# Ledger of designs, part 15: miniprotein binders against Protein ANTHESIS PROMOTING FACTOR 1 (APRF1)

Target 1, 330 residues: Protein ANTHESIS PROMOTING FACTOR 1 (APRF1), of Arabidopsis thaliana (Mouse-ear cress) (q9lyk6)
Amino acid sequence: MSLTELDDGLVRRMAMGAVFSDFGGKIHSVGFHRTDDLLVTSSEDDSLRLFDIANAKQLKITYHKKHGTDRVCFTHHPSSLICSSRYNLESTGESLRYLSMYDNRILRYFKGHKDRVVSLCMSPINDSFMSGSLDRSVRLWDLRVNACQGILHLRGRPAVAYDQQGLVFAIAMEGGAVKLFDSRCYDKGPFDTFLVGGDTAEVNDIKFSNDGKSMLLTTTNNNIYVLDAYRGEKKCGFSLEPSQGTPIEATFTPDGKYVLSGSGDGTLHAWNIENPSEVARWENNIGVVSCLKWAPRRAMFVAASTVLTFWIPNDGESPAPADPPTDQQQ
Short names: E, the ipSAE of ESMFold2; O, the ipSAE of OpenDDE; V2, 0.75 times the mean of E and O plus 0.25 times the DockQ between their complexes.

## First folded at step 4 (miniprotein)

Design r3a (from e12 with K4E T6E P13R V19I G40D D41G E42T V44Y T48I R78I; at its last look DockQ between E and O 0.02; V2 from the best seeds 0.00; counts 0 for: pae E 17.9 > 1.5, pTM E .776 < .8, off the site)
Fold by ESMFold2, look of step 4:
Structure r3a (fold): chain B 330 residues (1-330), chain A 81 residues (1-81)
Amino acid sequence: as target 1 above (330 residues)
Amino acid sequence: SEKEIEITIKVPREKAWEILRKIFELAEKYGAEVYIWVEDGTVYITIIVRGSEEAIERFIEELEKLAKEEGVELEVEIHEE
């Protein structure tokens, strides 16, 4: 189905379907493949797990005891990932790994970061990717070479994002500044700078809507801002309950008309951003949701804590995924 | 036969992103490449179009309509293939 336009009713009737509860700790990161029906997770239990989202099935688990798993994203190939390290960074320098999930091999290490990678983004159009680190740098990489292709120095905790057409990337830094760059000639410097209105906290995440008209920002004090990407003006903002020690993630729907987020009180929220209003609020029993993303090509989102949940519209029929979830909380 | 042209559009920063999105949509229709860069507070959008003379003429016509609608200037720099 076409998911470029959703409505309030469909969003409001989203409900928990499949549940995966056999993780041995918190889920750190989730990511969809841009085109294939695949999801990857990274977890405190040092696992990377691959899921078929069309059939709600776990396809593979791999464990990475030397480095652990932290940030993860797909490359363009459905069997390949970039994953950041949690352990042994200082002794090995192996902060980023290019991995094959087909045969469980490390294809390449990307070395250079001196502290944890906290933001990771694959280019939607080529084999470039960006990483932002607590070492106060953003590095640009190419999957085909070991050497770092560029470095940008900044203050504070970086957040990086490509726009979904790959023409522009954004970097957020301390003070609420978001700088926009041409992805093909970033060495000419940023072509625009936006400020997050009225918030002094660091931006910890950036996303672009698919149509490129909006930016979604989350801050370390759990505020969410939707900005007009053309002017940087705040279109709307939402404050959520604090979540000590647990990051909060927000996501656009594929049509860019809705934003979803978790909250420190364990609720999930959805807002219409064309006519700013809360359209849904869900109480859930999996605790504080720290990973939340809407699938790029389906009426489905995932919400994760120590448990991964798939959410689909409730059409009045009992959910019956292709294989049962291991442990449901319904 | 195929020709190549390069077109540069100067835009104020306040309009840059909106115009870029519209330019990108038009460029995708014709398979054109789009680049942006900034100099002295002005955003430049450079478009490289390859195709038949007829396709390029249509692209220019549509681009001129878009520029008029947005109130921006075109600087057309034709480069021979």
Scores: ipSAE 0.000, ipTM 0.214, lowest interface PAE 17.9, mean pLDDT 81
Fold by OpenDDE base, look of step 4:
Structure r3a (fold): chain B 330 residues (1-330), chain A 81 residues (1-81)
Amino acid sequence: as target 1 above (330 residues)
Amino acid sequence: SEKEIEITIKVPREKAWEILRKIFELAEKYGAEVYIWVEDGTVYITIIVRGSEEAIERFIEELEKLAKEEGVELEVEIHEE
């Protein structure tokens, strides 16, 4: 299937195609595999769930009651995940786990964080990954080694992201500062620092567009900023309704042309960032969407709260409005 | 009796990445934990090794040998916990 070019019309046609409601609580994190049609979820019920996104099918569920589940991402292997812990962090130091969903085995523990991991990302090009914690540290890891490869001490809540080329990683820090590092020589410190003007709120999440030209910042007050990744200049920004204690997630489309986000009112929004305008708004009956990601290789996004939803383009067959029941005039 | 030793190595920035790979390989043999941090442009490598006194001594010897092979003068601080 030709990657249908995303246009405003296609984005507007996105509709809920599948619903999964069997979660025992809030979904904390969602992650796509880069190449395979797989999705993983982490939820408050201490479960990881694996989905086939091509067939909209749950493949596997595993429970992790000892450590819980918080942030989750795929590795390069379709059966292997990195998952952060919710429980026993102080006593065990087992804040991150590399695990196989195939055999439900923990392959490795990554110790060192003293508090909850709030940001987790895999390198796109190698077995390196990065975590940010409420302990005010960012740690760099390699899946092959239990040893921490690097520690960056920072102020505030960390948010970490790799660019899609794996050359640069960004750390959002105190005061809306975003620092850019060369992944090969991060020991040299940041090569650039951007100050996100106009918002004093902490950054909850940072992402790069697939082309590496844009960064997406989401603040704790549900402001979204699209920045030029080279200059740090604000391209556009959007303000959403407050979500009291539930961070929202924003996502790029794979082409980097659109941003989607949840809102505190339970709505979903899509914006064109080339010509900054809202192109779609969806009412969603699943509550505040805390996880939102576009699939890497499909015209599909997922939106998650306590319910997981798959969104796909509606083929222009509007379901014929059910003919109003003919009032049989008796 | 198992001892725990923390070894902090100060590494010149230009050599840090080259030596780190080998330190990781060495640490894996001994089940040691390795942490890297950077302050004021200096790379610090902290290694926590647990084992017998003899095992720890062998680890230190191999680490010193590695440093010599790489032509790096390492400032090594050993803390016994």
Scores: ipSAE 0.006, ipTM 0.213, lowest interface PAE 10.7, mean pLDDT 85
ESMFold2 (binder alone), look of step 4: mean pLDDT 78; pTM 0.736

Design r3b (from e12 with K4E T6E P13L W17Y V19I V44I T46V T48L R78I; at its last look DockQ between E and O 0.02; V2 from the best seeds 0.00; counts 0 for: pae E 20.6 > 1.5, off the site)
Fold by OpenDDE base, look of step 4:
Structure r3b (fold): chain B 330 residues (1-330), chain A 81 residues (1-81)
Amino acid sequence: as target 1 above (330 residues)
Amino acid sequence: SEKEIEITIKVPLEKAYEILRKIFELAEKYGAEVYIWVEGDEVIIVILVRGSEEAIERFIEELEKLAKEEGVELEVEIHEE
């Protein structure tokens, strides 16, 4: 099937197609490779796991007991990852590692962060990547060089994202402030700064849509905001159930038409953002979904807690729309 | 003789993204630097290009073509240093 245009009907037909339950704890991070049918996971058991998403198979598992595993993303190479550390950060400064899953080797350490990395993103166009840390800094890196290329000092918990063109990066900060930077001249400061109205909570995550027209913000209070990437105006927003100490992740579909998110009640939600409405809700028995991403080139998303799940369109009849909650008039 | 030219382009915010992407691709081809800021409903794009007169002329022609394809009237200011 061609990348069938996502419509409300297709989104509603998404169903769990594969389950992986052999994790020794919570999954902290998931990442897709941009072009290859690969997924990587990082979990509390200090493991990185590589999956073939086309065949729903685990390909490799590696354990990193010395440093642990936290945030993970692919580089442009399908066997090479960037992974943040959980342990020995203060003593070693080895907060980020460039590693080969093929050879099980650390290729490079990126030293400089003094606290936990909470945000990590790869440039879509070059070997640059960014990290945000609880040390209140964003650092810019190049995979080829051990030295930090740039440092931005911030207030609050940073969230960093590149647009899909690698031209602009956004930093979300305390108080709902979003700063936009030119990736080539970030040293001149942000070219735009706007405040997300209506929420004073810290931003946990920021993403760009593939078309770069929209940003997706997720707050610590499990509010989701879709913003105009240029004006910073709120296009729509959704409120989810609170999650006890587990940040939720929201994701765009590749076409930027839908947003999906977990909730503190363990449900999954999908919204159409062109006509802001909930189009699907799924009850899952895997608990609060901490990681949720749509695959770059497939009608597929993954949802992860202590369990990893793959969701694909069901070929069967669309499940009947859940009956609206009966207003118990008592 | 290499010359350096600054080209300023103003684009409506609504069209800025698609145009910017293409401008960056073009700028990379010519080794140009691009700066961007937003003023109200307009995005200001400043391009610094260094090269031969012929290379700069070709760059401008490609920018004009891009603007036409996107249906944007570009205010182009050229400053020669």
Scores: ipSAE 0.000, ipTM 0.171, lowest interface PAE 17.2, mean pLDDT 85
Fold by ESMFold2, look of step 4:
Structure r3b (fold): chain B 330 residues (1-330), chain A 81 residues (1-81)
Amino acid sequence: as target 1 above (330 residues)
Amino acid sequence: SEKEIEITIKVPLEKAYEILRKIFELAEKYGAEVYIWVEGDEVIIVILVRGSEEAIERFIEELEKLAKEEGVELEVEIHEE
């Protein structure tokens, strides 16, 4: 089958494969390179780790004690990252770092945010990226220059996402508002605005499906909504068990036909969104999963807590969660 | 008693930018829900406002002023809660 045409059977057969459990704390963020078979993680232990996902092999670890690590994503180059800082923002202003994992250098600092960056997204079409911060701003940046290219002041905790075709980006804020912008002329302001709900419908995360027709929203009360990206009409919604602290992450499959999510009770769920139904549920032994992403070009996903797990199709059955192997590498 | 008012506005796509910005600002002030989508060459805006009769009246007055400035017609439906 093609990467755009998964089916219920394959989704049900996803099972835990490789396990990496030598992190010294919670994993804050995971990110795939758009085209190469690479994954990066950031962790409470102040590490950035690079993985080869084709061979399930940890390639490199670096430690960043001055700034820590928080949000992370690849740029378009497979050796370059954007990483947000956890420490020393007030004293340095160095809230975002452009990093080379090839020669382990800081290429640029992006200064401006006054509080933690909680959302980070690289443009799929150029060297722009967006960051949302608890300082109640969203900033637009260009990898080629230090200066912030644009700033939007807003209320609450922002979430930012680019459409996968690079035509539109979305910003969510407290109060349930989602604003849509034309990526080519965002200085004209938003061209659409959606509201998910009233005072209780805070949006913490936004993702677009690969075809750009749907948005996936996760709220602070652990609701998941799939909306039509152009009309704002709710296609379906799912309620999960509440979690303490870090919000639960949800993800589309590459074909946009399925949504996966963690839950506050530690389970993982998968739904078919064309014919809304739960197609799989997994018990797992790594606790509440806070990072969950399906790989852009493979039938695999990663789920993380203090442990990073790779999930791939199993031969035959829908799996129950398994204990980690004694050997922490595969 | 608390009331819920649904208001529908249809705007040509080429005029939508300024109108949407202003409607969003007004809706935030009153805690209103706004739903927006595109149909052909039009943007359809549905605003749901819940509150006291006085709060709803003030919202409608401000929205009517905005609509007149932009040359937009309103459709109002009243829902009881």
Scores: ipSAE 0.000, ipTM 0.114, lowest interface PAE 20.6, mean pLDDT 80
ESMFold2 (binder alone), look of step 4: mean pLDDT 78; pTM 0.752

Design r3c (from e12 with K4E V19I Y35E V38I G40D D41G E42K V44W T48Y R78I; at its last look DockQ between E and O 0.62; V2 from the best seeds 0.00; counts 0 for: pae E 7.8 > 1.5, pTM E .734 < .8)
Fold by ESMFold2, look of step 4:
Structure r3c (fold): chain B 330 residues (1-330), chain A 81 residues (1-81)
Amino acid sequence: as target 1 above (330 residues)
Amino acid sequence: SEKEITITIKVPPEKAWEILRKIFELAEKYGAEVEIWIEDGKVWITIYVRGSEEAIERFIEELEKLAKEEGVELEVEIHEE
């Protein structure tokens, strides 16, 4: 399951391998550790689950009845997580939790948000992280300190991401607006602002590619945009079938050359973004996929609904190539 | 003095349900928060309790009494916050 050179053929050969179907509800969020072969999930059954991706094995389950689980990501330590709360936000203010899966306890609560956290991003270089909330704020935190380190007020639903170096972060806003900040001088305001096409829908998610060239945006009107990361120019865009009540997640491959996404019709799609074309399309039996991430250092991805599936190259078989979509553009 | 502590309890798998129910009842009495951690069939219960040293000592004493009543030995770890 080592990372290999990715090309159209390998992407086409991706196929469902391991399946985990014992969740007691929908999976809300999935996240890979940056370097270790670990995956964490959050679910409406109030669980956080830790998986060994090399051996396709569930390692640990934790249940969090008071707060539930919503957004989740690893810190840099393979046993430590940041998780947002789904319940009891108003009464406790305990919107974010720093957890040890090694010690089986919460190490710290981060208080301040007044509404549900909808976006969560760990710095790639230090112990800082960002959270975006429906309270119309983005907060900056440090794992070592209880107090919020900074707050940015904005309009609409925030989506947040660090670039691969952690020195720049992006906030996406209503109407496709994207603002870039220097992470060390964010109090001086954004150093750049640009708009994604004419799309007026709120951005659901934003990601930087590992190569630093591209940004990936998913909108509430089921569009995906791939932009030049710092110039804001659209490289390509894709429209997906509506996902009634289920958010669609898209992901880069580790080399930044491919984008994968689910769709409201239950299909999975892969596109080459250097030479814009659909390179693969898969039917699946788990319904509409709401969580989709490619592993940072392996030729594998996970797709989730109420079921978690691991996808790896199908050795010795040729995947069916996707038919080119009519009127598809970059 | 008022303080907040975290207690982690390792529970034998065969007694987990019985212990868990009673631990929730005890935690409610003290207004404590409870989380459940499961790894490879092993069960941990993490309890977050706030109060005076006296109240915390009473909670721990009741927890140990519960363990004796259920015929199980609980491995208890205490962490100050």
Scores: ipSAE 0.015, ipTM 0.575, lowest interface PAE 7.8, mean pLDDT 83
Fold by OpenDDE base, look of step 4:
Structure r3c (fold): chain B 330 residues (1-330), chain A 81 residues (1-81)
Amino acid sequence: as target 1 above (330 residues)
Amino acid sequence: SEKEITITIKVPPEKAWEILRKIFELAEKYGAEVEIWIEDGKVWITIYVRGSEEAIERFIEELEKLAKEEGVELEVEIHEE
């Protein structure tokens, strides 16, 4: 199927196609596999759930009562996950686990964080991954080795992301500071530092666009910023309704042309970032959306609260072509 | 000296829920932790037991008794850490 080119009309046609409501609490994290049609969720009920996104089917559920579940992402292997822990962090230091959903086992523990992991990302090109914790550290890991490969001590709540080339990673922290590191020589410190002007809130999340040209920042006060990844200049910004104690997530589309986000009022929004404007708004009855990601290779996004929803283009109403702006011939 | 043992159990789908309930009750009695893996009717249970050698042996005996009472054969793997 040709990746239907995303346009404003397609984004506006996105509708809820599937609903999963059998979660025992809030969904903390969602992650797509990069190549396979798989989704993983982590929820407050200490479960990881694997989904086939092509057929909208739950494939597997795992309950982790000893460690709990918090942040989750896929590795390069479709059956292997990295999951952060919620319990026994201070006593065991077992803050991260490498899991096989095929073998039904923990493959490795990654010890070192002393507090909750709040950010987790896999390198797009190798078996390295990175975590940020409330212990005010970022740790670099290799799936093959139990020992931590690197530690960065920071101030405030860290958010971490790799670019799609795996050459650069970003760390966002308090005061709207974003530091860029060369993944091969991060020990030399950041090669660049950007400041999000006018916002002193902590950064909740950071992402790169697939083309690596843009970064997406979400602050704890529900401001969203799209930055130039090379210059650090603000391309656009959006302000959403406050969410009491529930951080919202924003996401790029795979083409990097659109940003989607939840709001504190329970609405979903989509913006065109090339010509900064809101292109769609959806009212949903699932509450504040805390997890929101677009699928890497599909016209699909997921929105999660205590309920998981799959959104796909509605086949029915061809949006009426927007009437071309009437050239007022003066 | 406290020992930690990991027990992995494969349970039959038909009895999975009843066995799980009883395993949770047993685990609670011994302060053990339980993980559950479910895929297309296949159920795996991982139990982490920490205690004296005698306490762990009693736990295993009670688990074997539970399996007999339910009329099920459990595939059990024990790992010492």
Scores: ipSAE 0.358, ipTM 0.750, lowest interface PAE 0.9, mean pLDDT 89
ESMFold2 (binder alone), look of step 4: mean pLDDT 77; pTM 0.720

## First folded at step 6 (miniprotein)

Design c0 (from r1c with E70L V76I; at its last look DockQ between E and O 0.57; V2 from the best seeds 0.00; counts 0 for: pae E 6.3 > 1.5, pTM E .770 < .8)
Fold by OpenDDE base, look of step 6:
Structure c0 (fold): chain B 330 residues (1-330), chain A 81 residues (1-81)
Amino acid sequence: as target 1 above (330 residues)
Amino acid sequence: SEKEITITIKVPPEKARELLRKIFELAEKYGATVWIEVEGDEVVIWITVYGSEEAIERFIEELEKLAKELGVELEIEVHEE
């Protein structure tokens, strides 16, 4: 199915198609490759796992006992990953690793963060990547160079994202402040800054829509905000149940028409953002979903807790949710 | 001087489970990274260990002992950076 066929009906038909339950703990991060049908997971058991999403098959597992595993993302190469560390951060400074799942080796260490990396993103157009850390810094890197290319000192927990054009990156900070930077001249500071009004919670995550016109912010209070990426204006927002310290993840669909998110009650939700309404709700028995991403080129999303689940359209007519009884006002 | 080495082990699936358990224990002790691939009827285990020459030698000795106990062949490839 082409991504052009995403409608409310298709979203409602999404169902769990595959389950992987052999994780030794919580899944911290999931990442899709941009072009290939690959998924990577990072979990509390210090493992990275590679999956073929076309066939719903685990391809590889690796255990990183020295450094652990935290945030993970693909590079442009389908076998090469960036992974943040959980252990030995203070002693080694080895907070980030570039590794090959093909060659089974660490290609490079990126030293400089003094605390846990909480946000990690790859440039869509080049070998640059960014990391945000609890050390209150954002660092810019190049995969080809061990040395940090740039450092931004911030307040609070940073969240970082590139737009899909690789021209702009956003940094979300304490107090709901979002700063936009030109990726080519970030040293000049942000070209725009806006505040997400009404929520004093820290931003847990920030994402751009594929068209770069919208941003998705998730707060630590499980509020979701869709913002205009140019004006910073709130287009819509959703509130989810508290998740008792487990951060939830929200995701755009590839077309940018829908947002999906987990909730503190273990449910999954989907909203149409063009006409702001909940279009689907799923009860799942996997607990609070901490990782949720839509596949770049498929009618598929993954939801992860201690269990990894693949969601695909069900070929069966999901009964249309019964229209709420129109209260005939007599 | 610290160095990094990589060790490759090919094992039949029936022996892999027991070996992997012991390798994980050993890997934790030495801070090694363990990579596992399943290729057909063979499990390939890659182990990367970083440390002093003496620490690496001890790791290899312990690993060889485990391999011998299970009747598995060990291929050691030393990649010095």
Scores: ipSAE 0.032, ipTM 0.529, lowest interface PAE 3.3, mean pLDDT 86
Fold by ESMFold2, look of step 6:
Structure c0 (fold): chain B 330 residues (1-330), chain A 81 residues (1-81)
Amino acid sequence: as target 1 above (330 residues)
Amino acid sequence: SEKEITITIKVPPEKARELLRKIFELAEKYGATVWIEVEGDEVVIWITVYGSEEAIERFIEELEKLAKELGVELEIEVHEE
């Protein structure tokens, strides 16, 4: 099956295929590499874990006892990561780390943020990345340079995202405001500002669809909005139960035709965006799913709580039971 | 100036959990990062420490004491970054 041609039937057939249950706490963040079959997780147990998506195997685990782990994303290199810190920010200023899973080494510390980083996004086209912090700033960085390249001072909790081409980035903030910036001249201010309207809940995440036509916004009250990225007009919206203290994540499918989200009641949901309707609902046994991402190049998604689960289509057969992951890397 | 070292330990899986428990205590004290891989019948542990020369020397001393207690070998690499 082609990822550009997902349909309601395939989405409905998604089922749990592998489970990794040896985390020592809640999973905070998950991220796919854009092209390679790799996934990384960050967890309350201070681990970063690297997974082979194709074989559903844990490849490597690291523990970061001084700083912990919070937000994580790949760089363009399949073995390099950016990870935000949970601990010791005030004493060290070391809010972000650039690290190599191949060399087992911290390559660089990025200093500047005065409070936790709550949003992290790697440019899809170059070595730039953005971080949004509870210190009410968004910082722009380059992996090759220690110094912060730019600072945007904003109100509230920022959520950041690059579009697919990396030429535009968006910052969402309280009150449903979304500001669009030209990546090359962001110091000139936003070139456009949208208001979702009617919802005063804090936006905690923003994503662009792969085709660049849609934005996905989620709020702390688990309201989900799909907007026309260019016009800012609401295409559709959904409301699910929130979970106190844990943001609920929503995700596009790679073709941008479907949105999936967790719910505070422990269910997973999928909607068709082109013909707005709920196409699937799943009960699951892992509690509230706070991390949820569809893989960029596969018919699979991951859902995480204190465990990590891989979901793949059940093509008319029950999937074979997967072996649980080991605590040890291969 | 500050420097980075990497220490490598290979142990059989049955001893890895006990060793890692003690290594995590040291890692917390010195801000070290612990990297783990399974290689055949062994668990390979890398410990990366970045800090002042005196802090690194103290870390190595404590880790060598632990290694002698458990009968494991250390391999140390120094990285000047």
Scores: ipSAE 0.091, ipTM 0.631, lowest interface PAE 6.3, mean pLDDT 83
ESMFold2 (binder alone), look of step 6: mean pLDDT 79; pTM 0.755

